# Ledger of designs, part 4: VH-VL binders against Holliday junction branch migration complex subunit RuvA (ruvA)

Target 1, 202 residues: Holliday junction branch migration complex subunit RuvA (ruvA), of Salinibacter ruber (q2s5c8)
Amino acid sequence: MIDYVSGTLVDKTTDSALVDVNGLGYRVHVPTSTYKRLPDTDEEVTLHTYHYLREDDESLYGFATKAERTVFETMTGVSRVGPKLALSALSAMTPTELRDHVMEGDKSRLTQISGVGTKTADRLIVELRDRLADLDVLEDTSPLSGGSDARAEARADALEALTELGLSKADAERSIRQVLRDNAGIQSADELVRRALKADQE

## First folded at step 1 (VH-VL)

Design f09 (framework fv_falbikitug)
Fold by ESMFold2-Fast, scan of step 1:
Structure f09 (fold): chain C 202 residues (1-202), chain A 125 residues (1-125), chain B 113 residues (1-113)
Amino acid sequence: as target 1 above (202 residues)
Amino acid sequence: QVQLQESGGGLVKPGGSLRLSCAASGFTFGDYAMHWVRQAPGKGLEWVGQIRSKAYGGTTYYAESVKGRFTISRDDSKNTLYLQMNSLKTEDTAVYYCTRVGYSYGFDYYGMDVWGQGTMVTVSS
Amino acid sequence: DIVMTQTPLSSPVTLGQPASISCRSSQSLVHSDGNTYLNWLQQRPGQPPRLLIYKISNRFSGVPDRFSGSGAGTDFTLKISRVEAEDVGVYYCMQGTHWPPYTFGQGTKLEIK
């Protein structure tokens, strides 16, 4: 099980990304919402991943935020809802919007999702109402997010590493901020730590 | 560099309409939530509304004072943000700023970090 | 709506002396993600607002180190250690934790004596 993939974006299409992690290529399927947030090829990228394993399908799916991954996982747990439908839902609306439409019973908005007819919309409302109501992570889909949750997570990991190496939290945050302003393409916690340590010594 | 430039302001009578534009340059416009903020002469800042990026559904949100009268839209292919103002009232007289909510390549969230110079809307008879 | 209250509303200061502006929110600004989205903006006469401080205490790019932010929960402070002539203007705190709407303080006018 892998919770995220962080590496160099080698290739991207509208429905997939190929990420090079230390010489291993991971092809991950992404919703259009995640595709739109992918950097250019040869840039660093971090995706939250879900390993989908069924008797007839084994695939890796990637998302810009943990909230999107949670919605995907929750949807694919619904009878007769597969990965393609879940990706279509996330391409049509945000996790918070999907939750709200399900809670409101807004069948009209749900049928705008590719592959969702009246009967599927009814099933989603019934099945997801209880499941989405239990998801605290949906509160994290703030408009102030601006970037991927994976990037924020890598930054938090770098901050923890730098403080363990003896920097104050304020100094570590300042160094990471400076590194990212000068080197916008950095996504890995390890690279952030290395560059922040050099910046701190200068 | 990163810049925003508003246009379209002017003098209108109550009940009239205006469409403001905000041209963005120097950043990937489509990745950012964009906001309109206004300032009445000699007064403080008031949030008007926002439009999220396409990655977040392109949803719009408005202050109660403008709901039903103002519409925010964006054209990512032209790097342009719009504010359509209908049924204008004298209370809408203000300098209108467009602004983005910024971040450091996904790691740090700045809030409203880039502002245009503003465009003046005067609603009077 | 979150109400942001600034004190003082007007602050005359002597060049080279410190200045301090307070901001109080009607409820906690701690977001569920653990961050506090409190910002400080500066508006010089005839100019648009400019971001000074984000997430309570972080200086934005190009902002001099004489500006500092502090606080937690509902009480926040912007300090200028040594006021310069270019610091004349109106300072606003704003919150982005509880939206819509985003809300601003009334503004504090900093004037040179």
Scores: ipSAE 0.000, ipTM 0.443, lowest interface PAE 17.9, mean pLDDT 81

Design f10 (framework fv_falbikitug)
Fold by ESMFold2-Fast, scan of step 1:
Structure f10 (fold): chain C 202 residues (1-202), chain A 124 residues (1-124), chain B 113 residues (1-113)
Amino acid sequence: as target 1 above (202 residues)
Amino acid sequence: QVQLQESGGGLVKPGGSLRLSCAASGFTFSNAWMHWVRQAPGKGLEWVGQIKSKTEGGTTYYAESVKGRFTISRDDSKNTLYLQMNSLKTEDTAVYYCTTEYYLGSGWSYFDYWGQGTMVTVSS
Amino acid sequence: DIVMTQTPLSSPVTLGQPASISCRSSQSLVHSDGNTYLNWLQQRPGQPPRLLIYKISNRFSGVPDRFSGSGAGTDFTLKISRVEAEDVGVYYCMQATQFPPYTFGQGTKLEIK
């Protein structure tokens, strides 16, 4: 199974990216949110991938974050929800926004997604609420921004520490994401926790 | 069961042409990247070239020694890979293998399945 | 082109004993994506090659546990813990970090003494 592709961006369109991984070219379908984050051709890129296999469709999809991939995978598991609708959802709102609207039962916001009517919104709320409740918003931090294994471990440690200190998982993830957006060079869990707590107080 | 079977090899004079075929079965050929690799009698392996899937641009790459003389193509409707060899030289004498790269399986592995090979002899 | 060099070129081994084959590349095989694209192939007499190991240490489907790969950068090793009769053949390392071309080592002939 292909969980990610990391290599040279050879070609891109609004709907796809072609990534050259040492002679293997992976054409992946991407949402508009991922397209906007793609570098120029001949630059390096990393995308999280999902293999979509159905009776009449076999395609590889790529995402800037694991959270986007999780949303795509989870949505396409819902009856009568296909890749086009899942990509539309990711183009209309972030994974965190989608999770929040599903958890709150915000039907009016969900119907703003192209292709989502009242019945589909009801199905999304029922079928996604439990699966998205634990969505890791830390995975909403793009590896296109220069992530590393050490930083991923620091983020996981910081998340655990912040939740133990009384933050909800969602709040802890939002704080960590905000800190990393402002201070991409932070490598230690201790510093992430310190800055996330300070940000929460300001 | 994945199977690859090459054909079209034979004896040809220097400057001549041959077209090799590789018939594939047991996997989704249209999604696979395909390679040609050759082996001169008693010698090691030499990569000849590759062709990507049509959905991934169908691009071809060649080893410098065959560039401009060899052309790789595929016919997904027949599950067949081809190697058109022109301006053959005695140095092209080798067993020619086709080999696969199925990106939706173990996509990080190169040359995951191989055919039995077909012998090309370039001699006067 | 990246040049792949194998040692030894010929290795006589006793059945049931371990065997080790080394592979050295002229340049680091670490790609900018952090992966190392070093594979090992086996070719039994009169048969086509088959994939044994990919990305240094990952065994391909159906490959017995007695085969293992290790290494980093420019130095790689293929080990067979207990050589069996069917292991006789030529072993090749290859790189896919820089292409075209993909390049192979000269091959190591494993023989029973």
Scores: ipSAE 0.000, ipTM 0.409, lowest interface PAE 21.2, mean pLDDT 79

Design m01 (framework fv_ramucirumab)
Fold by ESMFold2-Fast, scan of step 1:
Structure m01 (fold): chain C 202 residues (1-202), chain A 122 residues (1-122), chain B 107 residues (1-107)
Amino acid sequence: as target 1 above (202 residues)
Amino acid sequence: EVQLVQSGGGLVKPGGSLRLSCAASGFTFSSYSMNWVRQAPGKGLEWVSSISSSSSYIYYADSVKGRFTISRDNAKNSLYLQMNSLRAEDTAVYYCARDRYYGSGSYYFDYWGQGTMVTVSS
Amino acid sequence: DIQMTQSPSSVSASIGDRVTITCRASQGISSWLGWYQQKPGKAPKLLIYAASSLQSGVPSRFSGSGSGTYFTLTISSLQAEDFAVYFCQQANSFPLTFGGGTKVDIK
């Protein structure tokens, strides 16, 4: 029934947010991609929500974009795919990336999602291909972020900084790509550089 | 399904110019790094150039630097290679190729065009 | 530039044979190596990426191993359709470089 919640962010953890809407607190579970886009506590936030109701589970989930919510809803409609796996998928790749991998039948990429083995990847390809084919790319743009242009410039600056610090351009691009896949909300070149260096040090 | 369809090859004299085109379909072209790879008759593969999804990062092999220009038109799902000051050594089949990873370059090429023959001869 | 050296340059094998091709990098490239198959008159096909990851749609008889400077492509049971030239490619740094190729001839 609840399509979105808009109010004051009163608390957040890596997997949940508590939003105060005129004195009513809504606790929502969020993927890491949404968590990275959340403002500081006591600031205003809007999340697109999905009320997950099954015989053995009832929870409210929140997303920075409608596209993320659509992916979550369609994934949890797949046999043996639960909310935890759907959140893992959204933390591993963007809705557009997931759509493209499903459309291409890229089992190898899908199995990189935590909790997805070969059989689950096959089920996702079969069941999601038609459902995600018409996913609007514009719906991937977060209303909580500054948009793709800011990220493109941050990425360019981060690549130059990483190469000056001694990374090859190929390694720098891979690290930046990995960081952005895991942290879709990052727009700062400085933050991209720090996370990419940490990823490269693994 | 993913397709890369090439055109624009031909015969040209040393010092001449050619423009190669690669038309993409079946995937979100604007989200993938694209590459040109060539192969001289009876020889191995030589990477020529790479362009990132946004055209922000462009790389060239030293053998073509200053003579070749890679470009893309994301609105038209097309990749181009402008070849100037052509030499006999540039004679090869030229392939366009898609980077395997969505977003930016992993620099493994999962889909290739059919190839375009470029012959530089007097 | 990173030089990629393949061996052997050619091998003749019978159907059902195990075929091994090696690739050496002139400097460490971690696991940033791919393997390609090219049949006469066709564009190359990606077989293996990240040294050991099998590209979707590629038969399981193909496998890759190695890290650093030494890499191996193995075909566990050669089939008639495996007649081809195989190339390794480093993806660690620019310029991207390929090995010289290994031609697999069916006896």
Scores: ipSAE 0.000, ipTM 0.449, lowest interface PAE 16.7, mean pLDDT 81

Design m02 (framework fv_ramucirumab)
Fold by ESMFold2-Fast, scan of step 1:
Structure m02 (fold): chain C 202 residues (1-202), chain A 123 residues (1-123), chain B 107 residues (1-107)
Amino acid sequence: as target 1 above (202 residues)
Amino acid sequence: EVQLVQSGGGLVKPGGSLRLSCAASGFTFSSYSMNWVRQAPGKGLEWVSSISSSSSYIYYADSVKGRFTISRDNAKNSLYLQMNSLRAEDTAVYYCARGGWYDSSGYLYFDYWGQGTMVTVSS
Amino acid sequence: DIQMTQSPSSVSASIGDRVTITCRASQGISSWLGWYQQKPGKAPKLLIYAASSLQSGVPSRFSGSGSGTYFTLTISSLQAEDFAVYFCQQAYSFPYTFGGGTKVDIK
């Protein structure tokens, strides 16, 4: 129902924020990743929100990014995964990191999330693999030379090219991130594509 | 052909340091995770450390955390293990090993191994 | 940590014998188990990955089975080059752990 709240931050704790929107206070639950990005009280803030409605819980959750909200929504759709576990996951790792660990089947990293044992990690890998594959986020780990706009365009072009060559969006994004992390200074989409294809096939 | 050639072992007193090296050839080094596995004389295998292809993910056995550092140089096709504060129980043959992806789940198995480097910690 | 218990510790066998080695995990590891062969003075060699998949170049007389906590490596007809120590390894979670080893020696 509520896609975002934008207003004055009145109060914050490590797990919640109170936002004043023209005289109406919205209390939202946030992961610590969002908490760390909150401004000081009395400053302006915008949070992407998800209204969680179940028989045992009716709460508003807020996130610094749409990707975080998508992860939360997707996780809470998994049988026996509740909002507290989903918030814990987002507090332990970024949406991109979570997607990578799920795609890689990295049970060891997933069990580091508070509340996630081996059975829950297995369930997350099975249930989330397909659902997180199309997350619309490419993490900047090592910026390209030539400026922010050129870097973003090169990444977008490389992603489209790799997808047209038959890679899944998740595989393409993972390969691009690995290449940029280890090879800062790549300036063209062509070079990104070439190196990402090499990484994906061997 | 895939080859992993190791160097850097030796005899050291307790509290000392050693750096092991593993030189890779015959494959795209930057596309594979790498590992260190050790074996004490007459004993079984013990996993020591893993490093992902990009160095973004690093794991250690509890027995070596804070004392050992795994690293790699993809431009030089080389894997390293810096071993500090060595103890008698660290005495072992140390193997570097390539982590292979055997399905889409990303679980690794050690498909190629170096020849091993003897590390002896004794007074 | 996941404890891997391997049995027997040693077995004496003749050429042509069927040899079976068992590996038990202290918790469920699905099919994330590998088997390795090690000859004296040599590095280990991967035989089986994902509990039952034969590594490229490994003879078909080697086979693996099992899931969850109970796993078996079978050598259907033992040959001279098969006298070695065999180790299981769980690849389910860090730290990766190995079984204690099974020595297959000549009777």
Scores: ipSAE 0.000, ipTM 0.421, lowest interface PAE 21.1, mean pLDDT 79

Design m03 (framework fv_ramucirumab)
Fold by ESMFold2-Fast, scan of step 1:
Structure m03 (fold): chain C 202 residues (1-202), chain A 123 residues (1-123), chain B 107 residues (1-107)
Amino acid sequence: as target 1 above (202 residues)
Amino acid sequence: EVQLVQSGGGLVKPGGSLRLSCAASGFTFSSYGMNWVRQAPGKGLEWVSSISSSSSYIYYADSVKGRFTISRDNAKNSLYLQMNSLRAEDTAVYYCARDLRITMVGGYYFDYWGQGTMVTVSS
Amino acid sequence: DIQMTQSPSSVSASIGDRVTITCRASQGISSWLGWYQQKPGKAPKLLIYAASSLQSGVPSRFSGSGSGTYFTLTISSLQAEDFAVYFCQQANSFPLTFGGGTKVDIK
C-alpha cells in the first residue's frame, strides 16, 4: 500500500521509528540494521515500507534499503514465517548474506538467527531458495556495495574468466558472491578467480 | 589538465543549509566515481560521501547520513553536496575528490582534489 | 569501522634524512591502503595506492610497504618540499577512514 515514507523523524526506539509526514505520524517497525542507520530525531528520513496485513496483525514495517524490504516481504510470504522471524533475520545478517546462506544450504549460519532452530533453517532453505534467487534487488546490494568502480570491473572480469574456465554463469556468480562476502578487501580479478575456484572445489 | 573547481561554501547558523558544487574539466567526468572529504580546523581528514560514475552506488558517513545528499550531473560535469540540518561539528573545509581508476586493482583512492570550500556553522 | 592509527604524530627532521611513518589498521585490510601528502593551505595529494604503488609524478624517494594491519611510508632522502602532513587511508571497506596524520617538521 505504502511504498515509502519520507518526513521528519520524531522518535525512535530499537525496534521502531515515528515519522511525521505533513502532520501524519507513521509508526514503522524496523530491524536493528535499519535502526543503526536512522538519523537523529528532528532530522529528515526516508524509509522503504511494507504494509503487513493479516487477520490478527496489521503493521507498517520500514527499511533503510529496498533489498531489506524485499527480503522481509519474501520471508513473510512463506508459511510459518512471521514478521518477528523476518526482522530477526535482517538484524542478524544482510540481505546478500541471507541469500547466500539460503542458496548454499548453510544451516549453521541460519541457526544463528534468533528463533531459528535446525527445523526452521531447513524450511528457510527449501522455501526461500528459489524466491531469493530471482530477486534483482538483492543483486543491487551485492558484496561490492562497499567497493570502488575498479572492484566492480574486477568482479566482471572474474566472472568472465570463471565462465571461460568451464563454470556455469550461475556457479561462477555464487562462488564470487561467497568469496566477496567473506573477503570484501579483494583487490584484483586474479585473486578473486583463485579464491572462487577454491570455494567451488568444496 | 585535470581540474576540480569548488564553490558554494559560507557561514550558516545551526540548522541551516548549504549546497556545495564541484565543476570538473580535463577528463571524462562520466567515467569516474567522485567523493566528498572534509577536514575540520586543525583536524585530520574525514570521508563524507561517495558516488559512482552512474550514480548507481552512493555511500555516506554515519555522521551525515540523512542530512547530506550527494548527486552529480554528468551532462554538466558537476558534483554536488546538499547539506541540510547543519551542526557546529560540520564546520570544515570540504574537498571534492576523484576516484583513481585502476582496472585490475580495487580500492577507493583519491587522485585529484578540488581546492576546498570552507563551511562554517556557528551562531 | 576500521580505525587507522599513525605514529609518530610529529617528527622533526633535516634535509637528507630518512623518514619513516607507520600506520596500523584495527583489522586486516590486505594491501588496500593509500598515503597522502598535505601542505599548509592546500588540498591533499595522493602519493601511494595499494600499499606500495607509486602514483605517477611522485618522486621515487617515496616508497610504501606493508600488508594486513601494519604499513610504512618511507622518504629516503628528505627534501625541503617534503615538509608537510602525511595521512594514511584504508580503502578496504566503507566507511573509508584516514589516519590522524603525521607532521614532518624542519629540525
Scores: ipSAE 0.000, ipTM 0.431, lowest interface PAE 15.0, mean pLDDT 80

Design m04 (framework fv_ramucirumab)
Fold by ESMFold2-Fast, scan of step 1:
Structure m04 (fold): chain C 202 residues (1-202), chain A 123 residues (1-123), chain B 107 residues (1-107)
Amino acid sequence: as target 1 above (202 residues)
Amino acid sequence: EVQLVQSGGGLVKPGGSLRLSCAASGFTFSDYSMNWVRQAPGKGLEWVSSISSSGDYIYYADSVKGRFTISRDNAKNSLYLQMNSLRAEDTAVYYCARDEGYDSSGYEYFDYWGQGTMVTVSS
Amino acid sequence: DIQMTQSPSSVSASIGDRVTITCRASQGISSWLGWYQQKPGKAPKLLIYDASSLQSGVPSRFSGSGSGTYFTLTISSLQAEDFAVYFCQQANSFPYTFGGGTKVDIK
């Protein structure tokens, strides 16, 4: 049905975005990974969408990347996996991480997804293994924010995490700058935190 | 041990109202979709309503749309069915039931059931 | 709505017998079918999901087969505790619908 939605971001919450397309408001459900990449309200946004259609249910889901949308579509095709569980998976790990854990049969990692127990993890491994094997993990570019803006968001998340771990704001900022100076390609908040903590131990 | 304990049934006249409750224990209630399924005396099973784990997705059988309201309180581990404008044909044992899926959009089976609550609608 | 037609409505059997119950859907439901057992005065119990997958804790004498519109539940060697009413349920689309039930009674 609707392949993407492009317009002005009117409102956002941690699990949804409201996009104004020439006077029509589309409310789309988004994983936390997409929320973190959304621009400020009143700015332009483009989301890759999936029209989840079941009898008597018509819901729109939005994603920062096509890879996220593919994972969502593939997961919701699995028996007993609905949109909420698929959103939880995408909020917990990237498409590449999910693919790798499924292909390796890593139940321990999969059960860390909110709502995924041993039975669901087994089902995901069996049913997604072949479907995710062909997932293209070459450059996953987003019309939202995959460049400097995504890095700025990752920096903000890493700063918050480091201050919660007991670093002062100044020390946390210094550590993040140090890591980025040594490797400008890092765009993940988790990777920034990991390397900042390792550098701090040295 | 997964348990669903029901209450709130009774006898009511046509046009009356009742509220059924289902108290869950032994699992993380907020992780599961919940359902109401009824069974008229001597008859088969009829699905009545579903509510997703978050409460965001709700569905009703056509026979009860506009009269029944399903709701949940995840902080209290409780599921409810508010039944208004009751009719004689609503007479049944009502079961609450858990499914393994995360929402009510199909592909779901009911793995644990409450004991059932009798609702009788008669003059 | 998808209509589920179950047959027979009742069957009389003896302990040790092989019992087969049939369920037909009015349209294709892939393998999205479950089977339930209900004893008098009790809530239903899930036996089979996805047409052929045995629910945890259910004895191996129960088995399911079929896809599309034609499904069967088989009890390979009937035991005393198996005398009950059995229902099929389609999980393909809303509203979820059940078969009319098959009563397995003692001969």
Scores: ipSAE 0.000, ipTM 0.455, lowest interface PAE 11.7, mean pLDDT 81

Design m05 (framework fv_ramucirumab)
Fold by ESMFold2-Fast, scan of step 1:
Structure m05 (fold): chain C 202 residues (1-202), chain A 123 residues (1-123), chain B 107 residues (1-107)
Amino acid sequence: as target 1 above (202 residues)
Amino acid sequence: EVQLVQSGGGLVKPGGSLRLSCAASGFTFSSYSMNWVRQAPGKGLEWVSSISSSSSYIYYADSVKGRFTISRDNAKNSLYLQMNSLRAEDTAVYYCARDRGLLWSGYPYFDYWGQGTMVTVSS
Amino acid sequence: DIQMTQSPSSVSASIGDRVTITCRASQGISSWLGWYQQKPGKAPKLLIYAASSLQSGVPSRFSGSGSGTYFTLTISSLQAEDFAVYFCQQANSFPYTFGGGTKVDIK
């Protein structure tokens, strides 16, 4: 019903935010990752929301990014995974990090999430691999992050340029990730493109 | 669990050689850049060398260029540092460390470290 | 090379104190800064990455702030296990460089 809330942040705690939308107060549960990106009280805020509906539980959740919301929705669809575990996952790693660990089958990283043992990590890998494969990394960015990060801008520009040069979005992203594993301090989109093209050829 | 287990250290004379090893487990070793960082007794941290996941990109601190060689064997989940022409100034605890710059949103920080290997260069 | 300067070199503090240490880069590094904790005889532990992001498993009393050339690490209420040496590290470019360290000692 409610896809987002945009208004004045009137209160925040480590697990919730209260947003005043023209006189209506929406209290939403948030992961720690979203909490850390919230502005100070009395500032404007926009949160992407998800209405969690189960037979005996109804709650509203809010996220700084659409990717965080997608991860929350997808995880809570997994057997024996509830909202608390999904929030713990989002507090431990970004949506893109979670997707990559799931796709690579990295159980050691997944077990670092509070409440995730080896059996749950195996279940997450099996259940989420296909569901998160199409996660848009550009939806993992948020205006709430406090403005321009030159590195994030370079990555977005490089992704666009590589796609224009004929790489699929998935191949372009994999090539950029490979380059960033080697040197995440790369200063420019041009350098990222050059190195990603070389990596794609190898 | 992520583990980096180091071996190969000891006392060597100036001009000598040593080979350090770092055995990785609990993660997909072939997906991560790896680093060597050293610390002289009672001093701070000094980055020594990095190697990309594919070995295509290798970097060295100016103090060790031409003398040290970083390498990896992804099939064996192992990282190595070949140290030649050792000097008294190379005396330090050497750590292998994993670069967390794996992912699209990742950053090149050292999230896991080996226990350290003492290298002493003395006559 | 980017030079990282930490201050103070040492600080004496009591349990419950707020401790703040600073790190300056010789040139702009955006948010590409991490903080590490090292206890005697142990390997360093990553506390903060990207200037302000708390590493998984690190207590919330640790926080980082800053961008560009000036950064701070704050421990809001010092605990007994926090007596250690702290290092900043720039991740902007090779060679990666560390600050000289700040020793947090018992008063």
Scores: ipSAE 0.007, ipTM 0.470, lowest interface PAE 9.1, mean pLDDT 81

Design m06 (framework fv_ramucirumab)
Fold by ESMFold2-Fast, scan of step 1:
Structure m06 (fold): chain C 202 residues (1-202), chain A 121 residues (1-121), chain B 107 residues (1-107)
Amino acid sequence: as target 1 above (202 residues)
Amino acid sequence: EVQLVQSGGGLVKPGGSLRLSCAASGFTFSSYSMNWVRQAPGKGLEWVSSISSSSSYIYYADSVKGRFTISRDNAKNSLYLQMNSLRAEDTAVYYCARDYGSGRYWYFDLWGQGTMVTVSS
Amino acid sequence: DIQMTQSPSSVSASIGDRVTITCRASQGISSWLGWYQQKPGKAPKLLIYAASSLQSGVPSRFSGSGSGTYFTLTISSLQAEDFAVYFCQQANSFPYTFGGGTKVDIK
């Protein structure tokens, strides 16, 4: 299996990228979250890849982060979940957010994913809870620059601020997860910091 | 090409000053937190200072607080370390290093080539 | 400050050997630990982050394990290019601190 492709970005569309690796062109399908982080053509790019193989479908998928790839791989391993639904999930929320919603059994948030109704949300919670338990939060960050959404930046800024205020990174991350579990809609670093500081009080 | 290219080292007497520069290319510099890490001859690594992408958060090792100043110019894709009141124990190779991804995870995935700073009389 | 203690300070090994390096933190750091490789005259290279995650482009013979205060880096089948100094680093809390290093020498 091809674990990553690293080369020159030759062409890109909203759902795919063509990477030239020493004269070999790899066309990879990408989620919108990855597309937004792609550099301009003729620049170097590295994508984490997943080779999707089924009886009637063979496609290569590329991701800006290893966490995105893990979510895609894990979701497509679930009965009745195909790549379209997995890409929709990555467009609706980050891998870390998806893991948090699955772990907490948050059906209302999961149904925001295009193609996910209440029955599918229940199935995702049951099937993915154990499989995403070991998801590395750090794999949800990308060396690819630009295109980070507001929530990812707010979370990074909040972690930094909390660490400056004397929390260890582990305590800060735990407090942030606790706040987001209770208040999933928070996107501002300031609000996240305020609530995380109160959550860390013992 | 994703790289960090350093300059500005040299030999200086105790109490002197030096300014180190680190020029970034091949990535969106303004999206990354940057760091300075040093290594005394034959010794281990010591983190010196960090600066967030917007310069809003700046940290220093206790050994350099009040003497060193980290700064950046995102328009010029450059990182700086102003070193004042230099001491013999500041003698080291200084590396600029990029923080992992766009967050503050404190793993250094891209390093400059290093700049030797020698403080000796 | 969190103190990072590496052992051994040096190890002599032959090509094909399994090499294990350990790192102890003076207090719990969860999984916030990285491993770096440094060759003479070169900048360090990130091998492993978050205790066990392999950095892109790093050979699979390198692996990390551990959590809390005790961590290991394993090279399953030592190659000629692996003779270097290895450092652990805690990324849990300010100030971020490195271990003293382990030199892997040819036997």
Scores: ipSAE 0.000, ipTM 0.460, lowest interface PAE 12.9, mean pLDDT 82

